# VHH binders against o26223, part 185

Target 1, 191 residues: o26223
Amino acid sequence: MKLLWTSQHIKVTVHIDGKVSKMDVLEAIKTRRSIRKYQDREVPEELIDKILDAAMCGPSAVDERPWHFIVVRNREMLEKIPEVHPYGAMVKDAPVAIIVCCDSSLEKIPGFWVQDCSIASQNILLAAHSLGLGAVWTGVYPLEDRVEGIRRLFSIPEHVIPFSVIPLGYPAENPGTRDLFDPDRIHLEKW

## First folded at step 12 (VHH)

Design w69 (framework vhh_gefurulimab)
Fold by ESMFold2-Fast, scan of step 12:
Structure w69 (fold): chain B 191 residues (1-191), chain A 120 residues (1-120)
Amino acid sequence: as target 1 above (191 residues)
Amino acid sequence: EVQLVESGGGLVKPGGSLRLSCAASGFDFSKYDAAWFRQAPGKEREFVSRITWGGSTDYADSVKGRFTISRDNAKNSLYLQMNSLRAEDTAVYYCAKAPYHSYISYFDYWGQGTLVTVSS
């Protein structure tokens, strides 16, 4: 993968931007929601760089870090995603999407790349939220038709597996929050 | 560029003591879990002890109460204090580094080893 900007612009220190309200980690986790409607405004490259830096900071099995990322800004390409991912209709309306991929040649322990790419995907969602953006995880793996459709659409090599498609942008909706705490799922000392 | 270099091995009589050292370079040692493993001739590699970057320690049942693992982040060093040595402790001892932020307990870099012989 050839990155859009040179190395000097890729390695950005991840800080909460002074233009957005600061939130702690717990608040970010509790208030993040799936955003499927976006304003018609461009997301700066600097924010995408910060999000991808955060994505690569997740734990991975045996530090294999098998993730690769495709950044899609081309509107014609974004409009084709719903053709191979039926429940990804919101992607065509997003200013940008990130495709999280696993390079199987980097895998050191079988099967844990799924957890690794899940962690990277969640970090993208949290980082986007902390920067005032909205995003949603749309599932690709393990649905074979979606995996092959996305691979074909973006010329992804056979040894690389597309895992998720995450459209993001400035939010044009404010979904309500949910109280998901369930004490019946907590067992003390024994099952 | 990551290197781990063990030292302190040697010949010791049963009941004796040795202190092994491991010098780390090429990475920020303070951010990684580290461990000691050993391998005797003709046997599988065996876990001995682990210390997390936060200082928590674990020991194999065969060495509990006799061995003490410690670290000195300022010196980029890992140590294994071995007391009450037995003939069965004879092995090549390896220093190992865990991956950064791995949620699986594995080790990605190893030293070349230092021989410990316990013999009368």
Scores: ipSAE 0.000, ipTM 0.129, lowest interface PAE 14.2, mean pLDDT 83

Design w7 (framework vhh_8pnl_2)
Fold by ESMFold2-Fast, scan of step 12:
Structure w7 (fold): chain B 191 residues (1-191), chain A 120 residues (1-120)
Amino acid sequence: as target 1 above (191 residues)
Amino acid sequence: QGQLVESGGGLVQPGGSLRLSCADAGFTFSSYAMAWYRQAPGKERELVARIYSGGSTNYADFVKGRFTISRDNAKSTLYLQMNSLKPEDTAMYYCAARPFQSYIDYDTYWGQGTRVTVSA
C-alpha cells in the first residue's frame, strides 16, 4: 500500500527504556493508531490499572457508568477469540485484551450505554498509547453473533452485553499517523 | 499485507463508459469496506463512492446517477461502472480498503491507481 498524493506520516515516539514519554492530550489523539502486531512482552498490571482508571473517567449519560471490564491474559482464552470474532485474529498474538461490557442493570436511559461504552473504549486506546502501548478496537456490539460468541466464551451473564474487544501490548509495528482535518465538514452558523 | 491492483482505465470520449476493477491479492475482501477515490492534476484526492461489507453504498454528488459501485466477494473484486463520462471525470482513480468492522479509526489500504482520461 502506498499513499500516492502529497501526505506526511508522523513518527510515534512514546516509549523510552521502559518509561513513558511525555504526551499531551492533543498529541495522543492525533498520533494514536490501531496496532495489531505486538512484541512478545508482558504488560505490567500497573499499566492495565492506569488504563482502566482512564476508561472509567469518561462521561456517561445521566452518570449511569454502565461499563464493566474483563481483563484476559490467559493464552488459551486469547487464542479462542478469533473463533467467535472473525476480525480478531490479532488478539491471539496480544499479551492481554480488555473486553468492554455494559451491565444493563445499571442503564438509566435506554440506548445511551452504547455511547458510554464507546467513550470507555476510546479512553482505553488513548491511555494505552500515552503509556507506550499499542491497541486496537475490535467491534462486538451490535453484531448478535459476536455478542453471543464472546458471551459464551467468557461466561458473561445475560444482563451484561459485550461491546468491544481491545487487544493491547508493546507495539511491533509503527504505522504513520495522518492529519485528517477536513474544513468542508465545518459549517458556520448554518448548514 | 495484501495488495490492491486497479485496472480498466483508459481514454474515452465524453458520454462514453468505462468499468474499473480492483483486485484483492491478500485481504479477507468480504470483511472490508471498499471505496473509489480520484485525484485530478492540481487537485486534492476526493471520495467518489464507497460500498460497505453489508452492501450499502454512498456516492459523491458529482457522480450520483452516473457511477455504480459494486463488489464480488467470491472473486475478491471491487468495480466502478462509469457511465456518461465528462471531461471533469479525468483523474487517477484509486481503490481503497479498510476493515470496517474491526476498528474505529481511519486505517486505509490503497492501490497504485488507474488513469481515466475523458477527452474528444
Scores: ipSAE 0.000, ipTM 0.103, lowest interface PAE 16.0, mean pLDDT 82

Design w70 (framework vhh_7aqx_2)
Fold by ESMFold2-Fast, scan of step 12:
Structure w70 (fold): chain B 191 residues (1-191), chain A 121 residues (1-121)
Amino acid sequence: as target 1 above (191 residues)
Amino acid sequence: QVQLQESGGGLVQAGGSLRLSCTTSGFTFSNYDFSWFRQAPGEEREFVGAISWSGGSTDYADSVKGRFTISRDNAKNTFYLQMNSLKTEDTAVYYCAKAPFKSYIDYFDYWGQGTQVTVSS
């Protein structure tokens, strides 16, 4: 175990799996699975900070970086998400969720914010996996009822669009890996 | 430096009970999830039960659910498997295991040496 001092002179435990540092990028991409069952244990703030740092490192159209993130740890708020997102039932059982949002005022090229926020969402999933956590991307945009439901629940202003809700925690399931390579989808030189 | 040591195994008649203990040292016990596994002669090691670091979550194999209970005592750096209504098919070497900081059920960084449980008819 690694302990660090904080500005409050309390010891902070940073929980990093030693095997996580040995995971190659290709291995992380190929072994990441959607995780919907979580242990009843909190995710340290330091790990959330690392995940969000990784999320913001993604490429964005004309470097617009329109993403904003809401970190939700409050159990009552997590329990309300399934009411506005029918397929987000697992969120209420997660210790934390990240809501990926687009600030439309930062958008330089119309429409590319969707790709930007998709990249940020995927980076959250990969970073969580590399740190020994499990996560799942639950879709919000472009479903109007989910967008407005999440906006109202978290007091998101009109110019900001909620894109995805990503619950995460220490995994309580192991669905295994998949071999998804399909050479029939590769065309040489022309279609 | 990390060590796990099982105790409490032995011979018991079908329908009886045993309590296994796993005593640990060399790490901060309260920060980790723990699991019990077993291995019958000629078979691969199988999952039996798990307990989260907080003690708030437990999980069991279907074959033992309702009969076995996993618990932990952070003050004693020890976790337990209470085995009730034992069956002959529960005969195996039982191993305790420590997860790393991540909960990965197919990966455990430390194991005990095992304790034999034999259930006679």
Scores: ipSAE 0.000, ipTM 0.102, lowest interface PAE 19.2, mean pLDDT 82

Design w71 (framework vhh_7aqx_2)
Fold by ESMFold2-Fast, scan of step 12:
Structure w71 (fold): chain B 191 residues (1-191), chain A 121 residues (1-121)
Amino acid sequence: as target 1 above (191 residues)
Amino acid sequence: QVQLQESGGGLVQAGGSLRLSCTTSGFTFSNYDFSWFRQAPGEEREFVGAISWSGGSTDYADSVKGRFTISRDNAKNTFYLQMNSLKTEDTAVYYCAKAPFTSYISYFDYWGQGTQVTVSS
């Protein structure tokens, strides 16, 4: 019975600076940081596949699962992202980026796709971290100029909304970790 | 880095008293809920008592209610289990535990190594 293992000590294999270590889920959540500097190394396709598998495992409203993903490895395309996303300068230096998109034709409940795509984006960040990679979420939606710029650059159809651009690679920086726990934000049984 | 260590266990006669201590290091003590658990040989680990980060809320297993008292001293980074009117069925290894959130979470992120309490008749 796997239930003995599923609540407290789920182990994930993590590659950190080329070394393999084991990390539980809570450690992964607590130690993930935004990484904006990457080594000049390619990310294996197998790791991207694992990250995208994890992205699709998130909960979604009425199980609508409206997410689609564009994997960008082409250097010329990565170099054009900062032209349409002013705070995306780090993307041009990444070996790969994932664009998280919403297919509005799959939406069952109006407006919940934003939550669905946020969950998918966070799962990409956590999965990347668990695999020894670094990533950062750069915002696209709801900024109209960025949405249209990314749509045009990647030939995204009108019914699909680009939500986030997530560059990723082997980390070339270590910002350390923070303890962000604040018990004053937790209310027992009433406000 | 984060550590919990029990002390105060030992051999005591039925009807006697013991006070267990859990000394802690590596985190901000005053911000967390703490609990005591016990495990007798061949039995499952059972909850004994809990205290909230503020000290304003405590909870106990029915088997120890009215006999055991949990308390905390934030200045010493230590919390306690005062055990009175001990019974032979209280014989167990006692573990202290730190909750990651509040006193109603059944998940615990750090545990001590345990201290043996033996109650003889």
Scores: ipSAE 0.000, ipTM 0.081, lowest interface PAE 20.4, mean pLDDT 81

Design w72 (framework vhh_7aqx_2)
Fold by ESMFold2-Fast, scan of step 12:
Structure w72 (fold): chain B 191 residues (1-191), chain A 121 residues (1-121)
Amino acid sequence: as target 1 above (191 residues)
Amino acid sequence: QVQLQESGGGLVQAGGSLRLSCTTSGFTFSDYDFSWFRQAPGEEREFVGAISWSGGSTDYADSVKGRFTISRDNAKNTFYLQMNSLKTEDTAVYYCAKAPFRSYIGYFDYWGQGTQVTVSS
């Protein structure tokens, strides 16, 4: 990774499978899309490690950093996720998935773990995109049936709460362009 | 002003077919994932099928795999559930649902009013 400062943007050089790509931070945020179709190609462990490093760099309430991650590569386990998550069928076709969890024993301020795990999940999506991978956030918490289904499937302890399941891989689709800027949602000084 | 409205329900004999439609308004249809759910008398609402915003991914409950097909028509702001080889156990009120985000499909922000499907023996 090599950082370049230009104007108000950070230019980042990232090595991806022996190739180099450049993407500034704002471009990465604006161009990331949910990817649900993946190539039949393994994701190197090195890239997963980089993604998880980025996930743990998020801010957390009172620096509690309550997140734990389960990395799932086992095809049999990936194929069972749709049984407990109705929108998780794409997970069985992904080469790998990351389950973002909260260890409640690490929580210092009640309830803020949801924000902490949301930030970690978004960092996973952005990091994957910057590395040439595609990913999608499939929601688990706060739906009790999904939380307990995922907990049971992956032998997650009672004090740990599964928050999201994020399948990822090399993209096999290129979703259309989005224009999401809405100035009507910006209020100056007062509502 | 977001609205979802089901149509196409009715009475059908076992082994028959029905096509349900969900017509939508008040949002950009092509940006969202959609689902079908059903609820039989005295039972909880259960998932039936889902389609991603791109149409590139579809999911089905095991009970309907191979018999039901979900599809979408972005030009008509409508998505469909084609139900083939209907069984008496498929009798339920069918609901269409809209996801709030493409990347967060665990929750639904809007639902239709429901349409009755009755399968006679």
Scores: ipSAE 0.000, ipTM 0.139, lowest interface PAE 16.2, mean pLDDT 83

Design w73 (framework vhh_7aqx_2)
Fold by ESMFold2-Fast, scan of step 12:
Structure w73 (fold): chain B 191 residues (1-191), chain A 121 residues (1-121)
Amino acid sequence: as target 1 above (191 residues)
Amino acid sequence: QVQLQESGGGLVQAGGSLRLSCTTSGFTFSDYDFSWFRQAPGEEREFVGAISWSGGSTDYADSVKGRFTISRDNAKNTFYLQMNSLKTEDTAVYYCAKAPFYSYLDYFDYWGQGTQVTVSS
């Protein structure tokens, strides 16, 4: 049988001020915000699987898809991340974090792994938001101290580069909306 | 130990009403979304209704919309399914689940033994 269960569908929901609302794709993109405060609630493994599926669907230079992911739920490990990432203090309070990594042995075109891992990171943020979760991208690469700190903490091989740490959970804050559209940044035909 | 226990099932005539309860323990009740599912003999399990962690949102299967109401009582660590205008097609074992709001069936864990609802014509 080749029937796929409907549980593979991604749902768009958000919990705002105690309310749940459905979002269309453009609303999800426009309303996604960095979330750094999380409820003390379990994030089901099924939601993490959906987020990682979305992460791997991003475009990749020459289809190299160099990304690997580490899913961290262990409280002791999450509590150690701020020791090697000064701006990752919120990670210790999240129920789960995803570490986006580049396996350099999979690189087919020099330097494009940074764009590939950026795309994967953004897809994680957007997918999390679409599923009613909050997340934030904390930068690791290109800061060598953070790269080596995270590598050591999670036993990451030398040929693999930790790119970002993304804590996620059910949001405990609502930072509000932003209107970022600026037509002065759009040029027609030429500069 | 995480536990969800259903109660309130029984035999009722078509057009009647029943209230199901799901009493929980082993976790912080107010942090979680909850759902009801049912399974008729020889059929697949199906979604019935859901309530968000805040109580601010509810969702229902089209087959029960307007007849069933889900609610929660955080002080009692219990959530409910009020079933009105019951039909013979509502005959099933009803299960309560700790589950994210708007999740599909594969995202729900069933912790109770279920409670049988039988609707006679």
Scores: ipSAE 0.000, ipTM 0.111, lowest interface PAE 18.2, mean pLDDT 81

Design w74 (framework vhh_7aqx_2)
Fold by ESMFold2-Fast, scan of step 12:
Structure w74 (fold): chain B 191 residues (1-191), chain A 121 residues (1-121)
Amino acid sequence: as target 1 above (191 residues)
Amino acid sequence: QVQLQESGGGLVQAGGSLRLSCTTSGFDFSRYDFSWFRQAPGEEREFVGAISWSGGSTDYADSVKGRFTISRDNAKNTFYLQMNSLKTEDTAVYYCAKAPFVSYIDYFDYWGQGTQVTVSS
């Protein structure tokens, strides 16, 4: 029903609007966990759009913003990812995955695209978490076999570099949170 | 001792051309991205164009795309804005700007004093 769909979107918007405090951001950062088990439940396109909007809001070296994204929902394609990515077994069970890519033709300063795509990947993880989804970053670059495998599987051009594969969905596990603060890694004024 | 200095501004009739120069000193010119900005009376400072440190990429505001060209000369420590098909709406003070190495977001560590461009109908 069209009205039901509209109501669901209003609820998502209200929930997001409710998370406007600085503590909400710190909470999201501190409570985000890698999620590798997903419910058999569709992720609405509107949530993917919000996640990708957040991904593109990251800082990038000399504002090069070299990122491109492939959104994969096709079950056959998701099932082939583990064939080219040994640690991507969970991707076949996810309802959707995002492949973060660098378009090298957009690169303004050599090598900093890695940091740019890392920032985009982390923003995807945080945005997914803030929207009630779970996700995990599976590494592609700089592992040449994975880069080439993903390129061939998704017909990615030679000037584009697949950086990460991020499956996401509604979480079917709750690993809890972690305490990672280590004051010995903080140096005041000098090493 | 980092210095940026604009030149080449002045009065021009609509449809005419001007070439602005930004001469720099006090740093390794070849290492940095450069940009042009402008500010019309009573308006915010707006981005005009940018050139990467290698010269391999350029960006332009939609309002000037196809009319303005940014270029650089590493041997002269100077970068340029070639302005063609000038419109009265291009009337502004034009500023050159230096980005820091590995700039994040719209941050520029040094600016010139500005040069006035006036386009009459």
Scores: ipSAE 0.000, ipTM 0.088, lowest interface PAE 19.2, mean pLDDT 82

Design w75 (framework vhh_vobarilizumab_d1)
Fold by ESMFold2-Fast, scan of step 12:
Structure w75 (fold): chain B 191 residues (1-191), chain A 119 residues (1-119)
Amino acid sequence: as target 1 above (191 residues)
Amino acid sequence: EVQLVESGGGLVQPGGSLRLSCAASGFTFSSYAMAWYRQAPGKGRELVAGIYSGGSTSYADSVKGRFTISRDNAKNTLYLQMNSLRPEDTAVYYCARKTSYIPYYFDYWGQGTLVTVSS
């Protein structure tokens, strides 16, 4: 028979011409805040595409790139996340969430997938912020009850590990920025 | 039964204009990003222009300022207005539907329409 689940296997670079906020990298890093309140407003597909592209641009151990992403827009599914994630109450109010997963079959060196998926998660937060959106990282791994709850809810196979759930949307809060610089954490040449 | 049917190709003189059309059926056209690709003899496929459901557009550097992608959601039709055509624009032009929320992937393609730019 035919290959029924195979899409067209052509990857090309898409340059998207949309209205986005401008900020340099340092500004984005310094001003990003966890956002847990969202406007009742759809996030356009082009912004999600930009965020997912950015998520895959992080470094990974031995270039293993073990990340997979589930994009959740279905209202009923978003409303079920707090049932399996106690600190995910805000997800039900978000227009969209991204679940960052590790495909363990892609792992080349044991244990570094956690760092790889952390980098992908942070890139999602920074990319969302740079595009005028707000997001928050809600932890899944290594809490086994959350891992299994999310796995069951989204039919995730056993060899794939859900790492984080990141709701995002247009922000309905502005917590301001934080002054986190601490010179006592910098040591010259030795501890 | 997703279908994409291109039309409007033909022979045109350098400096001329053509408008390509793509008639879409079998899906909710307004919900999908769409694109035009081209393939010249002996070359791979290249993205010419793309348009998201929200109206955001993208263009290859080689066509920017000369080509305009647009859509008519009421008619389920994608267009490519090609101005100031050059011999190097000679190619088969394909209409494609983007896979939702998968960057750079296209899950349906038309059969193509030939554009020849020659004297």
Scores: ipSAE 0.383, ipTM 0.776, lowest interface PAE 3.6, mean pLDDT 88

Design w76 (framework vhh_vobarilizumab_d1)
Fold by ESMFold2-Fast, scan of step 12:
Structure w76 (fold): chain B 191 residues (1-191), chain A 120 residues (1-120)
Amino acid sequence: as target 1 above (191 residues)
Amino acid sequence: EVQLVESGGGLVQPGGSLRLSCAASGFTFSSYAMAWYRQAPGKGRELVAGIYSGGSTSYADSVKGRFTISRDNAKNTLYLQMNSLRPEDTAVYYCARGKYTSYLGYFDYWGQGTLVTVSS
């Protein structure tokens, strides 16, 4: 790792080994795939910070921004997630996972936190993809058993609701691209 | 209310040493990356040293081997030990709080600064 300094303002640029892919927004949206197999390779903390910055840039109802995030790197904790999330088996093999949560005390308009946390979750997936990582959204809310299981594992307070668990890492699979455009789902002027 | 208060600046001769301190309040200090910046007369602000919440450190090439950044989370205090000082180190030194816990790319609060003058 090498550090570059700026003389005018607050920025530090960190050089890391490897290449970060650059792609435009439309390419990122179209080529992002769910990745469930990861290399045995650590994800640098600076990339997680960039991903979380992107997560917090999403729109939210009345700018309530109710999201909180738990970053899990501990191997033993990652291995316990599949015990409370039946479709989260890949999490135990990921170098890191992000748990997206809603702090209900920050909610200004009841019910919109689901959309807010969905936007944050999607931004995590897109940001990870743009940085050369793979990730997958595993659902927690609204399944009561998963919500309470994750709450107990990570000591999440009663007023905070775990929404999704997103494991991520350097991809060890390439599922290829999909063409999902369906013009029959577009209605002009009326249904 | 977030506050960062620097102290320890002064006049020293070339080759001398100073220890700067930054007293932090109004936030959970242990969760944040912290940094020291400096601004020399007639120049822009330059990042000197940074320390992540986990204790990892980074330094500008101009100060490597001479300066040491450290933190005391129990006292909410950031330090900069400055050894082998040179006239080119003359600047106002600022304490800064990182916006992120593990990345020194963005800062949201600065102190008022403490003047270090290396001359005789």
Scores: ipSAE 0.000, ipTM 0.157, lowest interface PAE 16.4, mean pLDDT 84

Design w77 (framework vhh_vobarilizumab_d1)
Fold by ESMFold2-Fast, scan of step 12:
Structure w77 (fold): chain B 191 residues (1-191), chain A 118 residues (1-118)
Amino acid sequence: as target 1 above (191 residues)
Amino acid sequence: EVQLVESGGGLVQPGGSLRLSCAASGFTFRSYAMAWYRQAPGKGRELVAGITSGGSTSYADSVKGRFTISRDNAKNTLYLQMNSLRPEDTAVYYCARDTSYIGPFDYWGQGTLVTVSS
């Protein structure tokens, strides 16, 4: 069913707003920046589908793949996120946000779901950047007050743990390039 | 600020020995590959010996078996022990820091002169 939905969605919503850049993987990694200001433009469903597909392609401990995603477009819900996440003020101004969650019933190795959801979150950021969008990772886990707040706000079951909130949209800012390479952190053959 | 200061050069007879030292500061010495280069009168700079952060060594064919590169990470110092010196070894010797397994070297010392003559 998921395959049929994907096929039908492609045929119905082939509308890609603007020019899709074929960014090199290294270029995407090196030029991605946290974007906290967004244009007043809708993000097409097909771009969200591509981002979520990329999110699920990350490696996972013992292939447990415990991630679930909530896509939030409702303005009233986006406006309530800053009430439960002190550093999430920019979320209310985004056209859409993705909440990355762990379904603990899918966990095969205790604790590794944190790495799995981190990988999914980073893939969302890279995929968004490669598609001409801007995004930022706002942390939820392991801060208990934020976990509980997001859970209550989005009716998330007790066995599901909200991990991160990632607002995204077309960027309304262009942060400069950063050179973060530090050879002092590389050790050859031994520490 | 990265600094490399060479010492130990001088005049020596053919067949003699010298030990060069390079005092490093301004970076995490133990994390970098280091090398000795030399520049003879009228020639370009050539690699003499290299040592990785893990201690693996390499030498130019012209000095292999005669020179020994070593490092003391506790003292942030690089050494070059030169034995069986020849007139062809006459050069200014430079200490260099590397950011990769293979070039280019990003920081160079001011050099120390080694003269091998009778």
Scores: ipSAE 0.000, ipTM 0.080, lowest interface PAE 20.1, mean pLDDT 83

Design w78 (framework vhh_vobarilizumab_d1)
Fold by ESMFold2-Fast, scan of step 12:
Structure w78 (fold): chain B 191 residues (1-191), chain A 120 residues (1-120)
Amino acid sequence: as target 1 above (191 residues)
Amino acid sequence: EVQLVESGGGLVQPGGSLRLSCAASGFTVSSNYMAWYRQAPGKGRELVAGISSGGYTSYADSVKGRFTISRDNAKNTLYLQMNSLRPEDTAVYYCARGPRTSWIGYFDYWGQGTLVTVSS
């Protein structure tokens, strides 16, 4: 008996329409969609804690893990985000948003923090989906006006770079899943 | 005195086009982030499009590919070219002045608004 795939095939508990369901990792990845419409319903702190725990579990270049997170629940602050982020209109209607940041003082390899923070952002989206929430990644870095706007709004120090703003909540829309598999993008042995 | 004056709104059929103008006085549009917002009756104000002092543009998902924000620095005027208009685009459109080249504030001046009605 070998336990080759036990940890990689674990089932995740998901809350869907008030019900608890089991979803495997592949199903979560394939069914996650960007959600921009949210119910007027609070997200419990324990779910945010689970999402942030998952965010910090991503691989990181030379294990630098430069990510920091700002959790925004204050309605007045959420309403100000669209003023500095043109694509962030949906944020004002979300019950909560997570701002993914890079602390450049933790960076061990120049430039790889972008990949690190991308991984953290994707883990937030997947974890939110697995917990019955909807979320969307709104880009901040590398757009200078958005970076500085978000930095000023949330008193982010100069050595910390805001990377993404991810509003999340219980979904008020249900976009269909997508079948994106394209075998023409797979090359065997050589290009 | 800072002033923003919108024009170009009107009635248009679905699929049609309109170009909105925002004439600015008392400041230079190229020195500030500039934006177009809209508000439909009974709904909140939403950001439609923005252009930074450096010329970077951003759009709401609902208008991306259909609307184009631009400015004419010589005329000190901001524009919104609206193509493939839909009934859902019906709203009062507002021009707004945002932060200067170095971000330090919010949208501090707004125009009076111009009504766009898309119907057949």
Scores: ipSAE 0.000, ipTM 0.087, lowest interface PAE 20.4, mean pLDDT 83

